# VHH binders against Probable E3 ubiquitin-protein ligase HECTD4 (HECTD4), part 44

Target 1, 370 residues: Probable E3 ubiquitin-protein ligase HECTD4 (HECTD4), of Homo sapiens (Human) (q9y4d8r3627to3996)
Amino acid sequence: SGGDPTYAFNIRFTGEEVHGTSGSFRHFLWQVCKELQSSSLSLLLLCPSSAVNKNKGKYILTPSPITYGEEQLLHFLGQLLGIAIRADVPLPLDLLPSFWKTLVGEPLDPEQDLQEADILTYNYVKKFESINDETELEALCAEIASQHLATESPDSPNKPCCRFTYLTMTGEEVELCSRGRHILVAWENKDIYAAAIRSLRLRELQNVECVTAVRAGLGSIIPLQLLTMLSPLEMELRTCGLPYINLEFLKAHTMYQVGLMETDQHIEFFWGALEMFTQEELCKFIKFACNQERIPFTCPCKDGGPDTAHVPPYPMKIAPPDGTAGSPDSRYIRVETCMFMIKLPQYSSLEIMLEKLRCAIHYREDPLSG
Key: E = the ipSAE of ESMFold2; O = the ipSAE of OpenDDE; V2 = 0.75 times the mean of E and O plus 0.25 times the DockQ between their complexes.

## First folded at step 25 (VHH; framework vhh_8h63_2)

Design r25 (from o2 with Y32N Y100L; at its last look DockQ between E and O 0.46; V2 from the best seeds 0.00; counts 0 for: pae E 3.4 > 2)
Fold by OpenDDE, look of step 25:
Structure r25 (fold): chain B 370 residues (1-370), chain A 119 residues (1-119)
Amino acid sequence: as target 1 above (370 residues)
Amino acid sequence: ELQLVESGGGLVQAGGSLTVSCAASGFTFKSNWMGWSRQAPGKERELVAAISTRGRTYYADTVKGRFTISRDNAKNTLYLQMNSLKPEDTAMYYCAKGTLDIFTGPDYWGQGTQVTVSG
């Protein structure tokens, strides 16, 4: 269809020279998402597993009581998700699968989701579940105590015992049951202890209060009832797309203006250069070209049926450069971000193409000017 | 040529049951989400039920618990089992398809089959 995306609201930029609306809108969404994931806001938290290189860079909703202001921001997050769906603008959000499960109303898996979110706690729980006798329990408790004492003074004479307390994801020590601070983990109650920890993490991952706010925002943009049609993964893909750039997909769905062909030498250099790019560079390229880091994933063409001729709603376009004056090799790549259009000079070599592309993605001027 | 042909409509008494079917052709059935919409006289067309390519379903609140949507990809056929029918269910029932997701809406409709529920 190739139509311009529709937006749920208008953004006015004051004090800045802005050309076009679509590119600026996408840039705005990009900025908002970056801010939401920043440490300045307490709304999102890196999942504990991230610290040990599992699900690195994935976020969860902060499992803590929320203020009214935070609730409004979460509501806004929901609206952003809805806008992403309606406008077909994938958001650069990296949220853990458990978030998407809760968003679409699917139950969490007490094993898988725990493991994904907090592998250390998962392993901790498994240790208690796997012990075979009281001696092993004692040894485990001693080990745990030694790890904690590495941070606390060595002088506690008492047998290292675990108590029915555990740290929340935000680092607060909480009781796992009534008067848990006074209840020792013993052979008879170790399974209850393990189960209690698992339950704590699951409650934190469910984060009913925060998800409710997000859903309320989302519901203001789209009918929530329709979410039953989507799996958590589908929901993630629909709102955030893929976290990487599929170059083959991009190439397959790129449109060429009149007079340009995929077989043109400089076009081949273009694709050759992109093939040499890292994923980070590709993301920067997409950002350069259309003011978003990700491209929509939804294409029926993946299923290999007769509907493979379907064009993405917002395809990349390659166009000739503006003007004909001077050597092509002296020209810079220009873009119309609102159209996802790249004006590509006829560079004479792959090397020059690569250089010019790298310059473009690293030395981009005001993203709102194009 | 893309076609959606509904069948199975008719007159039924309140509390009765009816199954409508939609025969699809001219596109890759399994790669599309399918749905049923209905339109009563003087009312807007409303999505009643939908089923994704992976079998996930949607039901409008007005029909939830009474209607069941299903698909047979081998037969390129969509079904809507309607139980406990009410006079308010009287409408033209349309088969719909969507190539993209449910949020983009259907891209093609059938001619419809009339369902009339007498009180």
Scores: ipSAE 0.782, ipTM 0.923, lowest interface PAE 0.6, mean pLDDT 89
Fold by ESMFold2, look of step 25:
Structure r25 (fold): chain B 370 residues (1-370), chain A 119 residues (1-119)
Amino acid sequence: as target 1 above (370 residues)
Amino acid sequence: ELQLVESGGGLVQAGGSLTVSCAASGFTFKSNWMGWSRQAPGKERELVAAISTRGRTYYADTVKGRFTISRDNAKNTLYLQMNSLKPEDTAMYYCAKGTLDIFTGPDYWGQGTQVTVSG
């Protein structure tokens, strides 16, 4: 009919023109993501397991009623996720796997997702599920009272007891059932109590209201119907990348320009030096080289996608330095972060390469020409 | 060289079932998402089902719960099981080969197989 055989999901991509340098855009996104994860906005909450150094630094959507303004900010977060996909620029967001499950519509696992998000509540529930008699229940309640979590029984003021209440992830005491503040946990209802706490946490993680806002924003940029084809991990990789630096992947996705070869002596020194880097140093190298804290280290092409394409920002490019002035060993490494390009002098030894790389990764300003 | 050959179409009564299949060749089948589109007379082509390289699926709302897409990577074959067929399902059904990215449309189509549901 003279038109394209266009599918609905193609119509959802924005027609925005890319503006300015790619490095400035990535700096802006980094700043926005830091602000979204700040406590002053109350949109994201560090997962409760973080209090005991499990999943430290991982966020969930704050599980509470949201204001209209917060709803609009969550919609904006959804738009950012879509823009990350379209622009192939990973966002520095540290979100728990349960977020990604709810985003793509995968059901939460009542054991695994609770344990990941709130290990203390998980263990608390398991203690009630594992006791064998009323004496063990009394001992457990006494243990809880020594930690200031239980109240005294009205029938025996010196006897510790638990009531059908619990704290939400935001610290609000709620009743687990009608009149729960007046219902004591006893042997005959302990399993109902445990199940109610588990149910509370799962509802908080599902967070339907907030996820709906995020999905609405995402859907304004990409076709939501296609999310059923992605695993939660694939969605995270397409939007945020992984925080782990995989040197083998990086090397496989590196292009050598202007006649350089992987077997050139200084190129071998380069990779040898990176093999000696810690993960912390490798992260600094990535930030120096492309001004991002995350890049993909798996992609749909490796895990079952086509073999013939690089996922941006790849490939990393290694090129000769500008000019010929002075000894290679006296020159500094320069980068063009918008192109993921390293202008690498022909250093004469591994030791010099290592020194120069370590010097470069401590640079905090935009390395694009000074 | 690249080839998608549909088969299994035909006439079926409303409420009946039919399976169409697509034999693929000339590309690495297991590395591409695959799908089924349909086109009824006078209507635009509609993607009704798709399946990723790892078996995750999409279904259009008009067929969800009634159609099942599957793939056999060993035989390079894509299937669409259609149950509880309605006269509205009458269309030419095309096997579609995906591109590199699930967020783009198919880049190759078969010649199609006709499914007719009498009512």
Scores: ipSAE 0.306, ipTM 0.753, lowest interface PAE 3.4, mean pLDDT 81
ESMFold2 (binder alone), look of step 25: mean pLDDT 88; pTM 0.877

Design r26 (from n2 with S31R; at its last look DockQ between E and O 0.59; V2 from the best seeds 0.00; counts 0 for: pae E 2.5 > 2)
Fold by OpenDDE, look of step 25:
Structure r26 (fold): chain B 370 residues (1-370), chain A 119 residues (1-119)
Amino acid sequence: as target 1 above (370 residues)
Amino acid sequence: ELQLVESGGGLVQAGGSLTVSCAASGFTFSRNWMGWSRQAPGKERELVAAISTRGRTYYADTVKGRFTISRDNAKNTLYLQMNSLKPEDTAMYYCAKGTYDIFTGPDYWGQGTQVTVSG
């Protein structure tokens, strides 16, 4: 809201050296998000498309029955989303568009969302939809059978046929209809078979039970009715920001303390160095500077015009280094993470700037000490 | 100078209809979400309807199904069509502007137009 972030809850750090509450809070959120996306929890699953380099690194809610404990965690996830909104702290979550659609109450697209989440299943369904005769169907079924037999026992002598079963996203074989295991896919019912598979995936992507828990958590922080104002993409951006760092945006919204100018030589080196950084390095830099990997994206200035005078709620700040002792080139970059403030020595060259920045982003062991 | 000027308020009988309008100036209308807030005597100001830059809408539960918010970007005008009005709808209605997201809330309000619904 243009000032210091407000927090919905207090975080206590015991046994750790913590400097500044805001930075620590952001670090906490970062850690929680990492854990939620870790394999140790069953809450999130990499989308099947990720396995074939489509939407790599994108997660969906695990489409399985949930325990009470899992429900509570999902509720907590919802609360985190709400906190992100209220505190203007973008969460480092990589969730598939289908999640955001379901979160805001928009229907899934049976083609697009399926394709995005599970391209293999999408293609599988399309194969059945595109066949023109029974001979093609037989050939397709034979092909499918051969692929499965390559993974299972070769001993079935019968004509390769598909049945009304399919694998869930969690790898369980389920019947697509009553007694589906006993129903063969034939020319007369192939479209029903394809439709049934699509329906299965859509139900899994909708994940009503899990989304309900997430929404309940979110609703405890923000009025859910307001979600009608946001598109799925807007909701994603508002909660998670962009998954990459827009350096131009960052630069445009950076504030300089008194005595520093964008045209200063060392400042130019600073920006020059960042321009040479990979996205991974930029993310690490942001993490170093403010204990989060992402920066808020929503700013009216992005569209240009008279309203571009607005400053993001939490801008990056560049300040002079502490103290005047010693050669600038011998000094290290320091940060006030709670303020998103970089104390930047007047390094004498771009090369030195690069070295010092890379050192800062790779060798910082304690993000809570800043 | 930023201005929001409401009009169209008045006295109406219960069950009646009324449309209020807001003329906006001094900012890029199309880049802001707009809304209507109302304040009844002794009550807090509440957002009753909002419309995004892309035409998505929000309605409070108390007005849902009865009120319709719309915008004309070419005219820099916001509208609120109020149908099936109730005495409880009696309030000062304010045009609201939001620069950021709906969760941040409005950053500017007009002077308001009085809507009175008689029982």
Scores: ipSAE 0.761, ipTM 0.917, lowest interface PAE 0.6, mean pLDDT 89
Fold by ESMFold2, look of step 25:
Structure r26 (fold): chain B 370 residues (1-370), chain A 119 residues (1-119)
Amino acid sequence: as target 1 above (370 residues)
Amino acid sequence: ELQLVESGGGLVQAGGSLTVSCAASGFTFSRNWMGWSRQAPGKERELVAAISTRGRTYYADTVKGRFTISRDNAKNTLYLQMNSLKPEDTAMYYCAKGTYDIFTGPDYWGQGTQVTVSG
């Protein structure tokens, strides 16, 4: 504030001030994260394994030469991660574990991280590593080379060889070594070829230039030296929250106000209805109730801290609705998102509770909603 | 009753070594990150080393390579081995603990032990 040129994202972070962050600010961050993951922006790439339904919806940093504009956007992404930490507001970013490893400086595993990111290249490399004689190598190279021959003239000679080249994740053919376009894959060098492809993919995942830009942005908000205290998973959870909604955890961290008890019948209907929700519906409920789709990883009350300690937005609060007008079944569920408070009518049945909850999460028409 | 009790401070010559320790009680030691902060005359308290529940460590640049933090969960004891001490290391050294992650910071400090380095 005041002395920092990036004032729009420089909110005061004290224990007393952080909990006053408006629901509009959280919605704004949600929208920004969705735009950063937009395919038209080309900053993030869906991991190649998603093409075969592995790690669907997970992104990596696009492994291409960085422009100055892309460097600035990556710096901004780093700043958002730092803001998530200082404001205690999880971001809805869906990044592959390899990103979090590179962010905290942990080395990639050449088997697991490649398999998670690009299973097709992993399997291709394994084929070359597992062949037993030159006949199998020739057959494999012929299979690879034949991709273009089905539509060619019948008088064209087959080219059943592989060279030391491969496609990058963005589709560019590159040499795997000096003069690789002139080096044939043969029995004596097949393991070197497989290792070179593996190295290419791992360098693309490591993505040193792009990660450096993200770390620079993060470092402008928090001390980077503190990253040594966290595992990649802990960093993901600290910045982006839980990737799924644990209903038992949520119930255990719910407080009932103004004479309400967990054993009240409409409270039992409430939890029964949520037990029938899919994870997608539960995420929409969390967005409705506190204007974020993820909740924090831990609550200090479980780890021996002070009796009243909690991480925002916890605890969830259930309270009676305002006023006494009308039948409970005719009222709609209202929330105070900044307080994670649900003003819940005393609905008369599970079926009514379920329908009203589904109405709230699918058809919210509040002026503050996007 | 929660307590962090530091010991092992004293006067040492520049280039010497010293180990300070911290006896902890009144909380589940193994579920808290632990650290050492120091406060030199006229300066703010600063975190110089920390260790997570799983043994991951942090060191301030001014002490990296010279200081080693460790913990013994069986004895509820935190250690700081300080080697190649310099006069600027002179400070009151405080044991610290945190229930939350490192970004939230410590939630309790001990009374401290004085380390004085003459040169």
Scores: ipSAE 0.443, ipTM 0.831, lowest interface PAE 2.5, mean pLDDT 81
ESMFold2 (binder alone), look of step 25: mean pLDDT 88; pTM 0.882

## First folded at step 26 (VHH; framework vhh_8h63_2)

Design f1 (from o2 with K30S S31D; at its last read DockQ between E and O 0.43; V2 from the best seeds 0.00; counts 0 for: pae E 2.04 > 2)
Fold by OpenDDE, fold request of step 27:
Structure f1 (fold): chain B 370 residues (1-370), chain A 119 residues (1-119)
Amino acid sequence: as target 1 above (370 residues)
Amino acid sequence: ELQLVESGGGLVQAGGSLTVSCAASGFTFSDYWMGWSRQAPGKERELVAAISTRGRTYYADTVKGRFTISRDNAKNTLYLQMNSLKPEDTAMYYCAKGTYDIFTGPDYWGQGTQVTVSG
């Protein structure tokens, strides 16, 4: 019971090209990503800024020593990123820009990346950098003491002071330097203190050990040398797609089966309903329809390519429902996820359409059942 | 019609330098990453250098530090400056048009220009 779990992943690609043509495959990738982001594995951590509604929902690699099992999972994460690239299946990962920077081998910005990841620490550091005299430092220390564990100066028991310690992102108090617990922050060393905190966060964000594992996995799928061609943002977009659903884009690239037209009333209701959806609901809709939450960033149409150049399962297709029995309003929306095909009944109103769509995205059948 | 026309190849002594160029037409040059591939006799064609739309570059390990890829979007021209040439660099050099990303590889090549490095 005390041994490290062994995770063995061996992904073999046969053929020259891998496409995410299987709905089940896409679902699998989605599920795996979800699990990797789960708190149970603790591989990914919400960035501290998320707690104060900055970069909400964005993750970083947990900055802690990793077990062998965790290393394997991170390796697997890298492989998933590679698979996403090869198969053109966007992964539902929300990772901070700092992760992508480290992944592609770009240095972190000590100001911007810190601010993005941990705005509180950023502000904390800035406070120390902005003070002009010892009196202001004392005031700042007093303020800090009122909010946190007050440390008293051995020489001045009535004066709150900070020490060269700080909390890691995982909540552990660490020394910022040798014997930091015994070193008081003073006017003479306040900038060193601030710099040390910044350095701590940057090291945490760099997370060399974890990123190395991820890169190793990625490198098993794609040549890592090619990463020099991509910016961090480009890498994110290529692997995770767009972070939002562009409904207009989706509509523009939707195909209608024979007999259906964009001007059909129920089709208008369909798009009208989607226009009322939140981004979350739209993501759920895409998940329902094709077993992925995101749309790939790659659009051949933007490059002047034909619509047929879209990677499977694109484009989205709208088709008539299966069977003709009963009133259309009594029927459910069905999908062929592998084809990104929506079998849409001729619902009689926008309200019904909206209801049925919401039901579909919340009470969907097991994506693996079809 | 899409065209890539290479020029600048020739015979050069080991340790010498050579610049090859590629004139592109028939597509929006600035929208694609471009690259240079080479093929030596009896060997597979290999991408040796690439440049993104934003000027990021890739170099194969065999040419890293010796070759420099650049582009002039205004002239629809791709360049490869080759320094410290070695006999092993002898190959037909092809201009390559990229696709939507570097991982997909190029989808079009020019006719090539021969580079021969004498030992």
Scores: ipSAE 0.800, ipTM 0.939, lowest interface PAE 0.5, mean pLDDT 90
Fold by ESMFold2, last read:
Structure f1 (fold): chain B 370 residues (1-370), chain A 119 residues (1-119)
Amino acid sequence: as target 1 above (370 residues)
Amino acid sequence: ELQLVESGGGLVQAGGSLTVSCAASGFTFSDYWMGWSRQAPGKERELVAAISTRGRTYYADTVKGRFTISRDNAKNTLYLQMNSLKPEDTAMYYCAKGTYDIFTGPDYWGQGTQVTVSG
């Protein structure tokens, strides 16, 4: 039968070609992703919450009007996401959940998504929404005026005031409504003011123009109709993986082959050694073992058996070495990266296991594996 | 062993409705996306609807708004409710078992059930 025409998109490569291009191709994608997240481009913006250590290092699409060249770069970003899916190579992109929601067409949550992207504006809006009388409003406006916002009243120099203006995420002052620079915030319109600020931020996060460009690029590589089947998190995981290694998850999704048991002493040494690794060392181990920079954090398989559903590259497989020559302690760890298989000698101690594992990850690749 | 058994096909007049179902066995039904494909005489097989493990759905443009896919994980059963049927919907309808990854095609198919829409 083969695949359906609308589902003809299958990730398949011959083993020969994948091995011949794997390092250069993955490195190229890393370089491109680094450049797309570069401050020298205005394409991506660190989310405003990062200034207060919330979602540090997470980006959004810059919510200003885009140039033609930036539109083409966003189209290219969409193509990269599609290529990541087709080639099964996770991209090192650090994008906020609101991006993934808009990409798959899930509506933004006016509380959670605003708070995650810009907690300072969220808190500001909540202050106006919680005011119970005009005295509290005057006190709040006085507090804001002491910070010398650009919205100070020109006709009441000794009275604090707020006007229907606000700063965009890029720092530009904009009117919240027609003639907003001339409209004072008062008790009768305070809820409209708060709602307008919230609406501004949500429009910036929705970023229809930029998301449309990304979706167009993605659609040139994969059928966009399939996105209706994915949650935002599933899309992120399928294209970018996770930026850290969850050791407990990895252990739970590991199979032991050819008579090995999870209770074998050298298997306990193996996990004990990995527990001593830093996250940087764990990432190097994953790169050594399966030639990927990121691996999934979730898997639908319940027991990790050979025929159960699981997300590549899982499960990790631990097997004995190919031969029995010599002392186990004199052998080196070998891997089959395409199968996520570790051929682990029966090392006699934790110290030897640590030494051999650290040796393996410093070389990055098994000479006999891709 | 893995098995998909379709039922509910038959002859229906244009504008009518029909529900086809698929009884699944031999695998953990709730772990995989599932779908319905169809093949009309002289045409390529077409995926017309799919449903993820979390209940998210896909519909081909030719059936959107007229067909509804659903799954009952307790009964290991997949359904396709077809409304406002047209003669162009005449085809053999196949239950398709997906994988864990919606970007790979189905890995198993049933024998199919014939749906014929007369005009």
Scores: ipSAE 0.468, ipTM 0.824, lowest interface PAE 2.0, mean pLDDT 81
ESMFold2, look of step 26: ipSAE 0.287; ipTM 0.739
ESMFold2 (binder alone), look of step 26: mean pLDDT 89; pTM 0.894
OpenDDE, look of step 26: ipSAE 0.663; ipTM 0.878
ESMFold2, fold request of step 27: ipSAE 0.427, 0.384, 0.395; ipTM 0.808, 0.785, 0.786
ESMFold2 (binder alone), fold request of step 27: mean pLDDT 89, 89, 89; pTM 0.896, 0.898, 0.899
OpenDDE, fold request of step 27: ipSAE 0.778, 0.749; ipTM 0.937, 0.922
ESMFold2, last read: ipSAE 0.377, 0.405; ipTM 0.783, 0.797
ESMFold2 (binder alone), last read: mean pLDDT 89, 89, 89; pTM 0.895, 0.896, 0.897
OpenDDE, last read: ipSAE 0.783, 0.765, 0.772; ipTM 0.939, 0.930, 0.932

